# VH-VL binders against o27280, part 487

Target 1, 266 residues: o27280
Amino acid sequence: MDSMNVPEVLEIKRIVEESESVKTFIFSWDFRREVRPGQFVMVWDFRDEKPMSVSLIDPVRSEIGISIRRVGEFTDRVHGLSEGDLLGIRGPYGRGFELMGRDILLVGGGIGMAPLAALADEATARGMRVDALVAARTADELLFLDRLEAAGVNISTCTDDGSCGFKGFAHERLLTLEENHDMAAVCGPEPMMFQVMRILDERDVPAQLSLERYMKCAVGICGQCCLDDTGFRVCAEGPVFWSQELSRVREFGRYRRDPAGRRVPW
Key: E = the ipSAE of ESMFold2; O = the ipSAE of OpenDDE; V2 = 0.75 times the mean of E and O plus 0.25 times the DockQ between their complexes.

## First folded at step 23 (VH-VL)

Design ig13 (framework fv_acasunlimab; at its last look DockQ between E and O 0.90; V2 from the best seeds 0.87)
Fold by ESMFold2, look of step 23:
Structure ig13 (fold): chain C 266 residues (1-266), chain A 118 residues (1-118), chain B 108 residues (1-108)
Amino acid sequence: as target 1 above (266 residues)
Amino acid sequence: EVQLLEPGGGLVQPGGSLRLSCEASGFTFSKYWMSWVRQAPGKGLEWVSWISTGGRSTFYADSVRGRFTISRDSSKNTLFLQMSSLRAEDTAVYYCAKWYIGRAFDIWGQGTLVTVSS
Amino acid sequence: SYVLTQPPSVSVAPGQTARITCGGNNIGSESVHWYQQKPGQAPVLVVYYDSYRPSGLPERFSGSNSGNTATLTISRVEAGDEADYYCQVYDESSDHYVFGGGTKLTVL
């Protein structure tokens, strides 16, 4: 029997350079293990293990893709790997995005577009109209634009520095967009998600938001991924939550926790 | 107190029409998808229709498509089901139900009986 | 056209454990919800997301979902648990809610 805590060692089949700082690592995958957009896997480089969102779900080619931004020691090591090299993968874990209705708004900041790109593929395959607001600090960090366009997604962009699209934050761009979606999905920096959630709530657009927290076990046993006030475990009850679930969580958008569980300001 | 109240119902002849309403209280009606679910006498639950929060997207079971129309009025906190071309098979208790996390229904009305009989 | 299949009835002695099944093709990949309906009453949500209980429900109600079968488990069954029980999913391909046919639980 497969243990949820035991990584399966897989060969890197392909590497796609998405930007200067983001690579997508593609693996063969047996889809008897179902994967939903918004679920995550634990990636093991034989020294350390980190949660990563799935950005590509392709049952036709029997492939998954995992997009990783180079931000520290673990991700530097993984970015140094080549096709044919090995990584440990365990999962998928967590609650993915749920789809309802005829249209959906995606709001993604930076690497947060990774799980939303997978969701966009699923939504378009089901015949939904997909609008995406893709946000980044600079034009070079806008992710998946060609892929989203090829899928028929209607794209709006914003950059903090104005180098592409609207100059400003995602929530500021959102105020200038049409209001009438059946639902929304949001992933990115938590302060951005909080501001976006507030606007969507005022517009009566039900939203799902994907949170990031420190994870150790990924199966809900150790408690390291818990949210204050509710006891929700991000690895089990999330990482995707409905906005109704998050409106009662005092820490959302206000602070984060380090690996030792200490409160750290955003 | 969260509540859904379905007044009305009644007896109609085959081919007739009837409009059901469901008044919500104790929650912000405009923020939730809403559904109608029916139950024929002695039978199981059958989903009938659901409507998006803005009212612009509507979905119907195959058994009622083209004959029933779901709508909502958020200013009155009211869900509607316009039923037309009624058949004996439409005889049922009709419940309104509120969306819950996970695409469940957490709040149900007590239901209203619609009888289609000559 | 997603179909959920439930046994029409289950009988259990008081104090024992009842298990009510809900069959569906690859239902383990769906979120399954369960409702209790007593005679003459509206349904009441008793389990959602396969295994979570709404606030105020007894701990004796629990659920699981794997493969092609979801199961509602009621431990220490009492006479007040006699009811019809329905499973439900949402079928994303059709945007339809789907209920099982219902299971009558009898407490002998």
Scores: ipSAE 0.785, ipTM 0.901, lowest interface PAE 1.0, mean pLDDT 89
Fold by OpenDDE, look of step 23:
Structure ig13 (fold): chain C 266 residues (1-266), chain A 118 residues (1-118), chain B 108 residues (1-108)
Amino acid sequence: as target 1 above (266 residues)
Amino acid sequence: EVQLLEPGGGLVQPGGSLRLSCEASGFTFSKYWMSWVRQAPGKGLEWVSWISTGGRSTFYADSVRGRFTISRDSSKNTLFLQMSSLRAEDTAVYYCAKWYIGRAFDIWGQGTLVTVSS
Amino acid sequence: SYVLTQPPSVSVAPGQTARITCGGNNIGSESVHWYQQKPGQAPVLVVYYDSYRPSGLPERFSGSNSGNTATLTISRVEAGDEADYYCQVYDESSDHYVFGGGTKLTVL
């Protein structure tokens, strides 16, 4: 097996259109190379490279899926690809989600549902009860609902415009849900995650949260994804962090670093 | 100071019952999963049980399942281990341990000796 | 059940490097934690997540994990490092914590 740091050129086996702006690219995968929900891969389109979360892990079919939201030039190019086209994939990298207990709450916003969908599959396969709060701006941006439902996940939805489910933000919907869980996993816009984490903390629910930062090397060398005060490298110590770890991160929910290293507010 | 104190150990006859307690201080007890780990004299560490923060979920080693019950009282910052049908092989120092990130244990009690003997 | 295997004992001279191994099937994919236990004392976490040190632990303690073996490395061993060392993982298949058999480190 080749080094995990060398991109492997893989053929896009299938493309699933999850929404107008999100596609899942499916690749054949040798599972001798273990991958966990919450880990990410570096996707190389032979011009640029970007970190992407793994959204599907299927050992039976020997496949993984990477869900990509169309947000810029790189993702525009990738979204223009077809089945049979090639991409470079290296990884997986980072720390994935850790599952404990019998029930788990997933709280996801937008493309943040990508790693959580993979986690849901694993959790349900283990026989855990999975509740998922799926948030999006509008109904048409809610991701993986059919997939989650098929897996036996109990889904609650919320949309900013009220087009589906609860009208409001994820943390507002969460406040209306009184049931606690053994643990929670959260992924989405950082302001959302920040608010959700606070609620979960007040409820004494151990939580893991997946952060998004600018990543270049993915191997903890370049420092581009370092978090202020702690020195945590999102690519090495994360992207999945326990809430206790993030409580030490001043910038969490407040600002991030852009590619130039400048502080940019959320 | 962060600490776990474990009273309740002692001598008990085979078939008897004993309840261990672990009182937490110096941290927010209700926010952490908790475990019991035991160590027979001259032997290694053996995980016994762990409990979720709300106490909704409990897990046990096969060796104690059906005989031991883990519970907690957040209002008292106390972890419990109710032991029943005790056997000689249950003789050990019993540690309570606090969950840490990565599913490690960062805080341990001093341990309390439970001796099961006729 | 998942099993962790440690050598029963390791001996090292002061100032030298001690390496304690923990074997397990595909343990490299697991998060391994290490504990130090001195006689009559409770265990102390010395390495977590394969290679990270808790606050207050000296840099002499390090860890690695790959393949089927995790290793605790103690450099510049001191007399005070004499203790039993245990590796530990969490088995998600059973939701059990699993400890190795322990290794007695003797400082000669």
Scores: ipSAE 0.931, ipTM 0.957, lowest interface PAE 0.5, mean pLDDT 96
ESMFold2 (binder alone), look of step 23: mean pLDDT 93; pTM 0.952

Design ig14 (framework fv_acasunlimab; at its last look DockQ between E and O 0.84; V2 from the best seeds 0.85)
Fold by OpenDDE, look of step 23:
Parts: sequence; structure tokens; C-alpha cells
Structure ig14 (fold): chain C 266 residues (1-266), chain A 118 residues (1-118), chain B 108 residues (1-108)
Amino acid sequence: as target 1 above (266 residues)
Amino acid sequence: EVQLLEPGGGLVQPGGSLRLSCEASGFTFSKYWMSWVRQAPGKGLEWVSWISTGGRSTFYADSVRGRFTISRDSSKNTLFLQMSSLRAEDTAVYYCAKWYIGRAFDIWGQGTLVTVSS
Amino acid sequence: SYVLTQPPSVSVAPGQTARITCGGNNIGSKSVHWYQQKPGQAPVLVVYYDSYRPSGLPERFSGSNSGNTATLTISRVEAGDEADYYCQVYDESSDHYVFGGGTKLTVL
């Protein structure tokens, strides 16, 4: 691979059905091209291209995994693919998570657990203590529980309907957990992340949060993923941001820009 | 004004002990990891130790491990470095440094000189 | 342990461009930060995350990082830029901060 900006056509090696709406597509990967948890790739189905977080990084098997939630036309097409089919992948792009300390709290909601699962693998491999708060609307939407458990992660679950674990939202569950950590990594619905960040800040826990915005170029040129007031480009300065950075972003937890650039409230 | 002040340096004999302090002001001290970095006379920067916000985790350079102890008191906005079994090679200006982002340091103290000599 | 290598000195005439390199194994995969230190003073962060400037730093300071070399570039060098410059990374394998040996920039 000569240029990271040229999509490489890769064969889907395996597909893991994580839930009814989420599949992980696994590809062979040349790890001379480093990839970090929290970074994203642009996935090209030869019609459209979408940014997707890397959810699996396996240097031993020389594989990466991309977890995709079925939410629209593009993802519908991708979910229709089979092992052996082809996708274009370019990247990785963006800033990934930075690990420090001996213990880390992961707080993830829905598909937001994708990059955190990869981070959990790295953290546990480094010998860190990993606690994970996994949130979803319902029990059947909780992702990567077996994988996390196998990695030695201490898991707490919460569901909106109480079908598994704590009944309520992630930030509510977090309030019931009094133990602090050296740092936290957060990814999920932005309203969730906003509330979680506030709690972590009150607890003096340094936190990184992964944002989702409409991204077109992935290389910081088009400006589609620019954040108001700061000019941060999610694809270049993010998608992983420190809480201190996000505290400067007015739109965080409040609204986002749609493909037309209009403000859309969360 | 954001600043770090480092009193406590001085002359100490080999094998002796010394406690450095770093008082933070102008920012919420409890929210940041903190480090000690030292610089021997005429030499480069050498990281010594860093501590997590809650003080639960501490890390040390191999050269000081077992001899130095980093700690902090959030109620006093103060970072500490307890040095023991001091050696001549520990002679240096000691800086406290505030974590920024990306694992950089954006704020440094003025430094305090520690001289280990008989 | 991870090691960063800098040239001991770099000389440049006023108005010219100075380039200070920082070598490290696969340093391009790390976030590199640069500090300026003038005699008798504490270090000052001048570049972080390879290429970003802290508030208040002039645009003359820039950085890049790829492969095994990170570079601090100071354009339109001024007499006031004469200082020691240090690159720094974080070693995840040991949770140590690592500094380069420093480069003395002399403005001729």
C-alpha cells in the first residue's frame, strides 16, 4: 500500500454477527500500516463511502475488524455482503485513543463500543485493569460482552428497559459506581457522552471521547466535519478528543451538522 | 496566572533525603496528571516520575525507582517528590510539569536546584 | 527503552529556516512534542501532536512526523529563537516520558 489515501480493495475474510443490527467485518491487514483503537477507516462499497471505527486489531492474526450498524442504505448494502466479497478500505485516519496509567474505565453506548472493544484489547494486553460500562437500549443490543469478558474486562451493563443490568442510562449507572480510574474512554450517543463527561470531570478523571460527525474526505480538507467555535476537524483533530478539548466545543452534546451543513439537535 | 512554584531544593549529602514541593495555581490542579522532569547541569531533560490525578498510579524512571516517591495533595494544590538515597548523579534542576493533551507538558515550574555533594 | 536522537547543534542565519530532527524507531506512529528552552529558563511547549502549536506561538514554528524522523521547523529564524530544543514522546510499553538529547540552535 503506497498511499493511505487510496482505497485498497480487500476481501471480507470473516463476518461476525454481533447483534441483530451489528456485524463485524474482518479483513487481512498489513500491520506495517499501524492502526490504533479510536481511529477510523473509510469503507467503500463502490457506490458510497462511509467512515467506520476499527473494532478489532489483531496483529497476531494480521487482521482488523470493522463493526457496522445497520442504519441506512449504505449499511444495508454492506450487511448484505458475504465472506469473500470485496470492500474498499482506506485509512486509518484520525487520532486514536491514548492509554496512560494502570486502570481505565470504558463507557460505551451501542455501536460506540466498537472502538472501545479494540481499546480494551490493547489495554488488557498491556496489563491494565479495564472496567467497562456497556450500555444499550435493550439486552440484545449490548455489544462485545463475551469478547470483553474473555479479555479479562470487568463489565457493568445497563439497558434502557432494564432487560440486562442496571435499568437506566450510562451516566446514571456511572453515578452508582464510585471507584475512580486513571483515565476514561467514552464512545456512544453524544448525549450520553456529554453526561458521562460531566460526571468524569467532576470526579477529576481524565477522559477521551470519540465523536461522530459527517465526514467526507477524512483528510481534513473538505470541512464537513468541522466543529463550531473551535474549527476542530473530527477527521484530523479527532475523532478522539480529550475532554478538555471538547469543553471548548459548543455544539458538543447539543447539536451536529447534517450533510447539508444544517444544525440538527440531538 | 497559571504557574507552578517549586520550593524545597538545596544542598544534600550523598545518601541523604530531600522533599521537593510544587504548588500549582491558576488551574484546577486535581484534574491533571503531573510529572517531575530534571536537568543535570549542562545536560538535557530527563523525565523522573508522573502521577495520576487521584494519585493512585505512579511511574518512575529506572534511575530513580525505589528511591524517589511522587505524591500529591489536591487540597493544597501541591505535588511532591520525596527523594531518598540521593546520589551525586541526582544533582539537577528539578521541574514540575503539568500534563496537557497528547501526553505533552504545557506548564512548567521555574525549577529548583538539588545539589548532592559531600 | 525507547530512545530519541537529536543532533547536538544546528546553526542558521537570521531569516533562514531551521530544521531540527528527532529520530526514533517508528516515531511516525507516536505523537511528538517539542520544547524550547532558553538559558536559565524552564522549557516551553512549542509544538504538540507532531504539528500543532500552542496558543501564542508564532506560525513560524511547525512540525512534521513520519517514518523514523520528526522535524521541528522554524521559519524566518530570529535571534530570539536561539535556544535548546527537545523532542518528547510517551513510551506506552513502559509508561515513561522520553526526551531527546536536545539540539542547540545557534542563530548566526
Scores: ipSAE 0.926, ipTM 0.952, lowest interface PAE 0.5, mean pLDDT 96
Fold by ESMFold2, look of step 23:
Structure ig14 (fold): chain C 266 residues (1-266), chain A 118 residues (1-118), chain B 108 residues (1-108)
Amino acid sequence: as target 1 above (266 residues)
Amino acid sequence: EVQLLEPGGGLVQPGGSLRLSCEASGFTFSKYWMSWVRQAPGKGLEWVSWISTGGRSTFYADSVRGRFTISRDSSKNTLFLQMSSLRAEDTAVYYCAKWYIGRAFDIWGQGTLVTVSS
Amino acid sequence: SYVLTQPPSVSVAPGQTARITCGGNNIGSKSVHWYQQKPGQAPVLVVYYDSYRPSGLPERFSGSNSGNTATLTISRVEAGDEADYYCQVYDESSDHYVFGGGTKLTVL
């Protein structure tokens, strides 16, 4: 594929401020390159490039949206851009979420809600019942609530500090929610996803989880996005995995890797 | 050993009924979506029905909707297909199949022949 | 609704490469799975997610999927590869599994 290796330089069409720390950057997009919820793009700011999940997929308006949390030098620079400024985009890459059945549970933590918002739009458009558990540290960090409500999603919230909804962690709130779903999709901090996965497995709810790992090539060649125990490449075999694939991975939820490949704690 | 066994096909007249079962072993049955897939003599594979874990959602091919009912019993590790209003075109080998990642089927039963004839 | 099209037959000499196609509108956006079925037997999964092999399947089996065509490739074909081959997808719009019509591989 010609587009897999070279960024296309695109103009930022619109910026939506989702929270103090999260902005959605909207680009015109040629849907001959199809995009699925859960796939990612590499965003290049002419100095560095990082993987970002797609949060909006709108073939009618020929637009995609990419939601970016400000967390470091790269994302600080991108947050400083304005409409009309340029970014390089290559992709999409990876497996997207796969939908089956009549209902789905979404569990999103922080920016992890971004790909799940795209999935919620697709699921509701198909007539699925969608329940979403939206988690953050504080009320001000809960993402996409109005968008999810407008799509007809049944929303539950939790915040670490109790400022909105259930006070506590996502997995604690999940224990109080309905157990009967055909499937689930989970994206957020890896410790949260690990705990949520264990609960869903005990409930016999098939789940898909989206993982973030260090990436360089995005096409599975360099090996920087590999999981320890399986050799899965997050950019090629993921970023979305079924829980059955992850059940044999010792590192999931227990540690992460720095750019040099060294194990570091969560 | 991971296994699916379908006892109990047979010969039925048009308009009749028959219930197929599929007994699972060697894996945790309750964790997987399950399907029935059929193959008429000399023809290709045709998906018939699938059922969610726990049995709360069911889906059917257009050719069988309203006549066939899929169900499961996790206490018996068993998948069922209740067939009614049978037609000659329902004559086929019926396989049960276990969901695999990517929405494939990794384990198939040996199949059981259902013959519908006057 | 969604339709998969396969050639009814393919013939190859032993040791050569067989390519079996599966056509569908924008099939490259779907995950394609392949099954081998020998006479009197149940289908056996030989490729899933376009290109992955189940444990125990030889490296000779490979797959690709882009645009409107998925392809199963069998390198260094052996007499034991003679079988019917089916492609399969899941159609999310109907919640329907879909099989191709099957391709008979003959090893000359």
Scores: ipSAE 0.786, ipTM 0.903, lowest interface PAE 1.1, mean pLDDT 89
ESMFold2 (binder alone), look of step 23: mean pLDDT 93; pTM 0.954

Design ig15 (framework fv_acasunlimab; at its last look DockQ between E and O 0.80; V2 from the best seeds 0.85)
Fold by OpenDDE, look of step 23:
Structure ig15 (fold): chain C 266 residues (1-266), chain A 118 residues (1-118), chain B 108 residues (1-108)
Amino acid sequence: as target 1 above (266 residues)
Amino acid sequence: EVQLLEPGGGLVQPGGSLRLSCEASGFTFSKYWMSWVRQAPGKGLEWVSWISTGGRSTFYADSVRGRFTISRDSSKNTLFLQMSSLRAEDTAVYYCAKWYIGRAFDIWGQGTLVTVSS
Amino acid sequence: SYVLTQPPSVSVAPGQTARITCGGNKIGSESVHWYQQKPGQAPVLVVYYDSYRASGLPERFSGSNSGNTATLTISRVEAGDEADYYCQVYDESSDHYVFGGGTKLTVL
């Protein structure tokens, strides 16, 4: 797959406020450049560049969406932008989700729902039955519920504080769900994904998980996103991994590397 | 050692039925999608069917749909292919194959010959 | 139905580089896998995800995929590389695995 290596300056066509801390930025997209759910783009605000998952893929409207959570200086600047403003976008990069079977379970936490929302759209468009477990700390942080519902997704929610749905964590809610699926896709806080993966493995449900790591080049050269022991580059071999691959990754669910290369516990 | 064994091939008349088995060992069978792939004598590989881990979903090539049934028994680490209404064109070596990441096949059985002839 | 097209045969002298192509509509957007099959044997995975070597395969084997063509490259070809090679994809539109027609690699 051909990826754009030079940032294309794109106008923000539309901004959707998903929550207090999350905005989706919509861009016109030439779909001659194919993009898959689970892939990411590098977003450039002409000062810094950050990898962001694609959360919307709309070939009909010729649009893509990038959902960004406000978490730092870069995202603060981006969240300050308005429709009509410009951003640099290069990509897409990485491996996206692969769909197989007739039904899929999506398990997402917080902003992790971004790529899963795009996957949900694709899966439902294919006629798959999609169940989604959407997790967040609080009700107001649950993302894409209306969008998922409109797509025909069967939604189960859980919140840390019990303000919506099941009170508890995603893996705890998952334990209460008995239905099996052909496959699962998971994205969210790594500790959540770790626990969810274990449960899915015990249930013999093939799972894909999207990892988040510090990425600089996005093309597998700089090594900033390399995973210990395996040498997997999240930007090249990922960010979507099969559970079988992640089972070989010692650091998964345990720690990550910061920009300085130091181990940082989750 | 990881392996797939297919002992169930043989000679069958047109219109007949045959059940193939594939016994898995060396890996956790229940965790992987499984497929049947066949190869007619002197011809290329043709995918026949695949089944999900729990057996909830099955898929078939158009050439065998309605006649073949894929199934599995996790307790026996065994994959099955029930073939009915067999035709001469179904003559082939039948391989069972284990799903691998990326939707490849990393483990294949040795294959079992199914000959459909009067 | 999705169709993968391979040349029926490729010949190469020992020590040279063999290239086997696999064509398909927008195959560059698919993950292509390659199998080696020697006479009387089951297929063996050699390359997966377009360019990753299967476990145990020598570095002489490589793969690429772009546009409408995937290519299996075997450098420094050896007599033992003589075999049939098949490309394979998964068609998500039909949930079918699809194989190419196969290419017979002859080492001269």
Scores: ipSAE 0.932, ipTM 0.956, lowest interface PAE 0.5, mean pLDDT 95
Fold by ESMFold2, look of step 23:
Structure ig15 (fold): chain C 266 residues (1-266), chain A 118 residues (1-118), chain B 108 residues (1-108)
Amino acid sequence: as target 1 above (266 residues)
Amino acid sequence: EVQLLEPGGGLVQPGGSLRLSCEASGFTFSKYWMSWVRQAPGKGLEWVSWISTGGRSTFYADSVRGRFTISRDSSKNTLFLQMSSLRAEDTAVYYCAKWYIGRAFDIWGQGTLVTVSS
Amino acid sequence: SYVLTQPPSVSVAPGQTARITCGGNKIGSESVHWYQQKPGQAPVLVVYYDSYRASGLPERFSGSNSGNTATLTISRVEAGDEADYYCQVYDESSDHYVFGGGTKLTVL
């Protein structure tokens, strides 16, 4: 891809309402531009541009799906769109998840299940056993449960309020699960990922975690996605990191940066 | 000092058996997938087998499947390769290797020679 | 099974640039790793993730990967770079590691 890319303008083919706050936007996609679970795209609404994770990769139907949670002005505008409306897409960017072994544990919080749903499809297709711990604040916010079940994924749920499955945080539920996975993939709120990573490390389960940071260029030029103490750029060296890479990162689980570069707590 | 040590090796008759070991030090052995990689005299590298961190999942190259068994003992920081039904083409230097980020190998033993000869 | 192809040999004069190729179907979608092996020694990782230098390797070692070809580049070649070089990937469909056949770099 060119530096200073303009996004390719695509029609919204279908919209799936995943929850009150999450929609999946489906586009036709030319898979000569390969996409892997854990990579992201920049979505342009002709005013602003934000990174979004790919949640559906379907070469058979030539479709890609992007799941977007309504959280602010940009996402409010995108959620107001209809099938047939246009969005700009550039990418994919970043390092995706890597698969090894006979089984995998997925741990997803909220919208973090989006890239893990894509990964679950790939892992299942290659014959891995897939266990997923799906976490949210409430039952209504648990994402992709029917899709995961249809793919043959073994699902455990937890909700902060106990309305579905285990009552509590994802890492608390994880402590009650068996310890026998070859690897894990984790995506969700960074404080959750930090706690989950500690448990997986204690269990000697190699893990990959997907980080979010503020992004502007997505190709490693502007420095807005850099991690303290390493110089890693989330858009170039990540967003998916092995837990061994994150052990060198002081800010992981502790703080993030706003667009002005100021440290803010999670 | 991070190292992998493969003591032993030796001369074995066709159809015979041999157990290789690889002792790890200087890193937390239990946290890493481990592999055996071999190299026949004057030839290239050939991956043989790898084992998951807990030892529960094992994988083998087609050339050795059904004849070789990889295992590990985390209490002794030791990787094993049980070789049976040995053939002349199994003559090689056998290396143990540690998984590295990206599914590479960053630490290799110095290797041990196995010779299968009538 | 996934196959990696390397030229059997590459010759280069001291101070020149050596380029060692590793061919594979859609290898640009894989993470490619490179090893140096000197006679009588174990392999040593020199490049991983296509282009990341292993710790302690000089900047004259570099790598790239796109399309069907990954390349290890050694600039300002020195006599000490004379060795066999292997590329390697992980094939997710089989859960096997795969090595190329190796390239002998000769420094004339």
Scores: ipSAE 0.816, ipTM 0.914, lowest interface PAE 0.9, mean pLDDT 89
ESMFold2 (binder alone), look of step 23: mean pLDDT 93; pTM 0.954

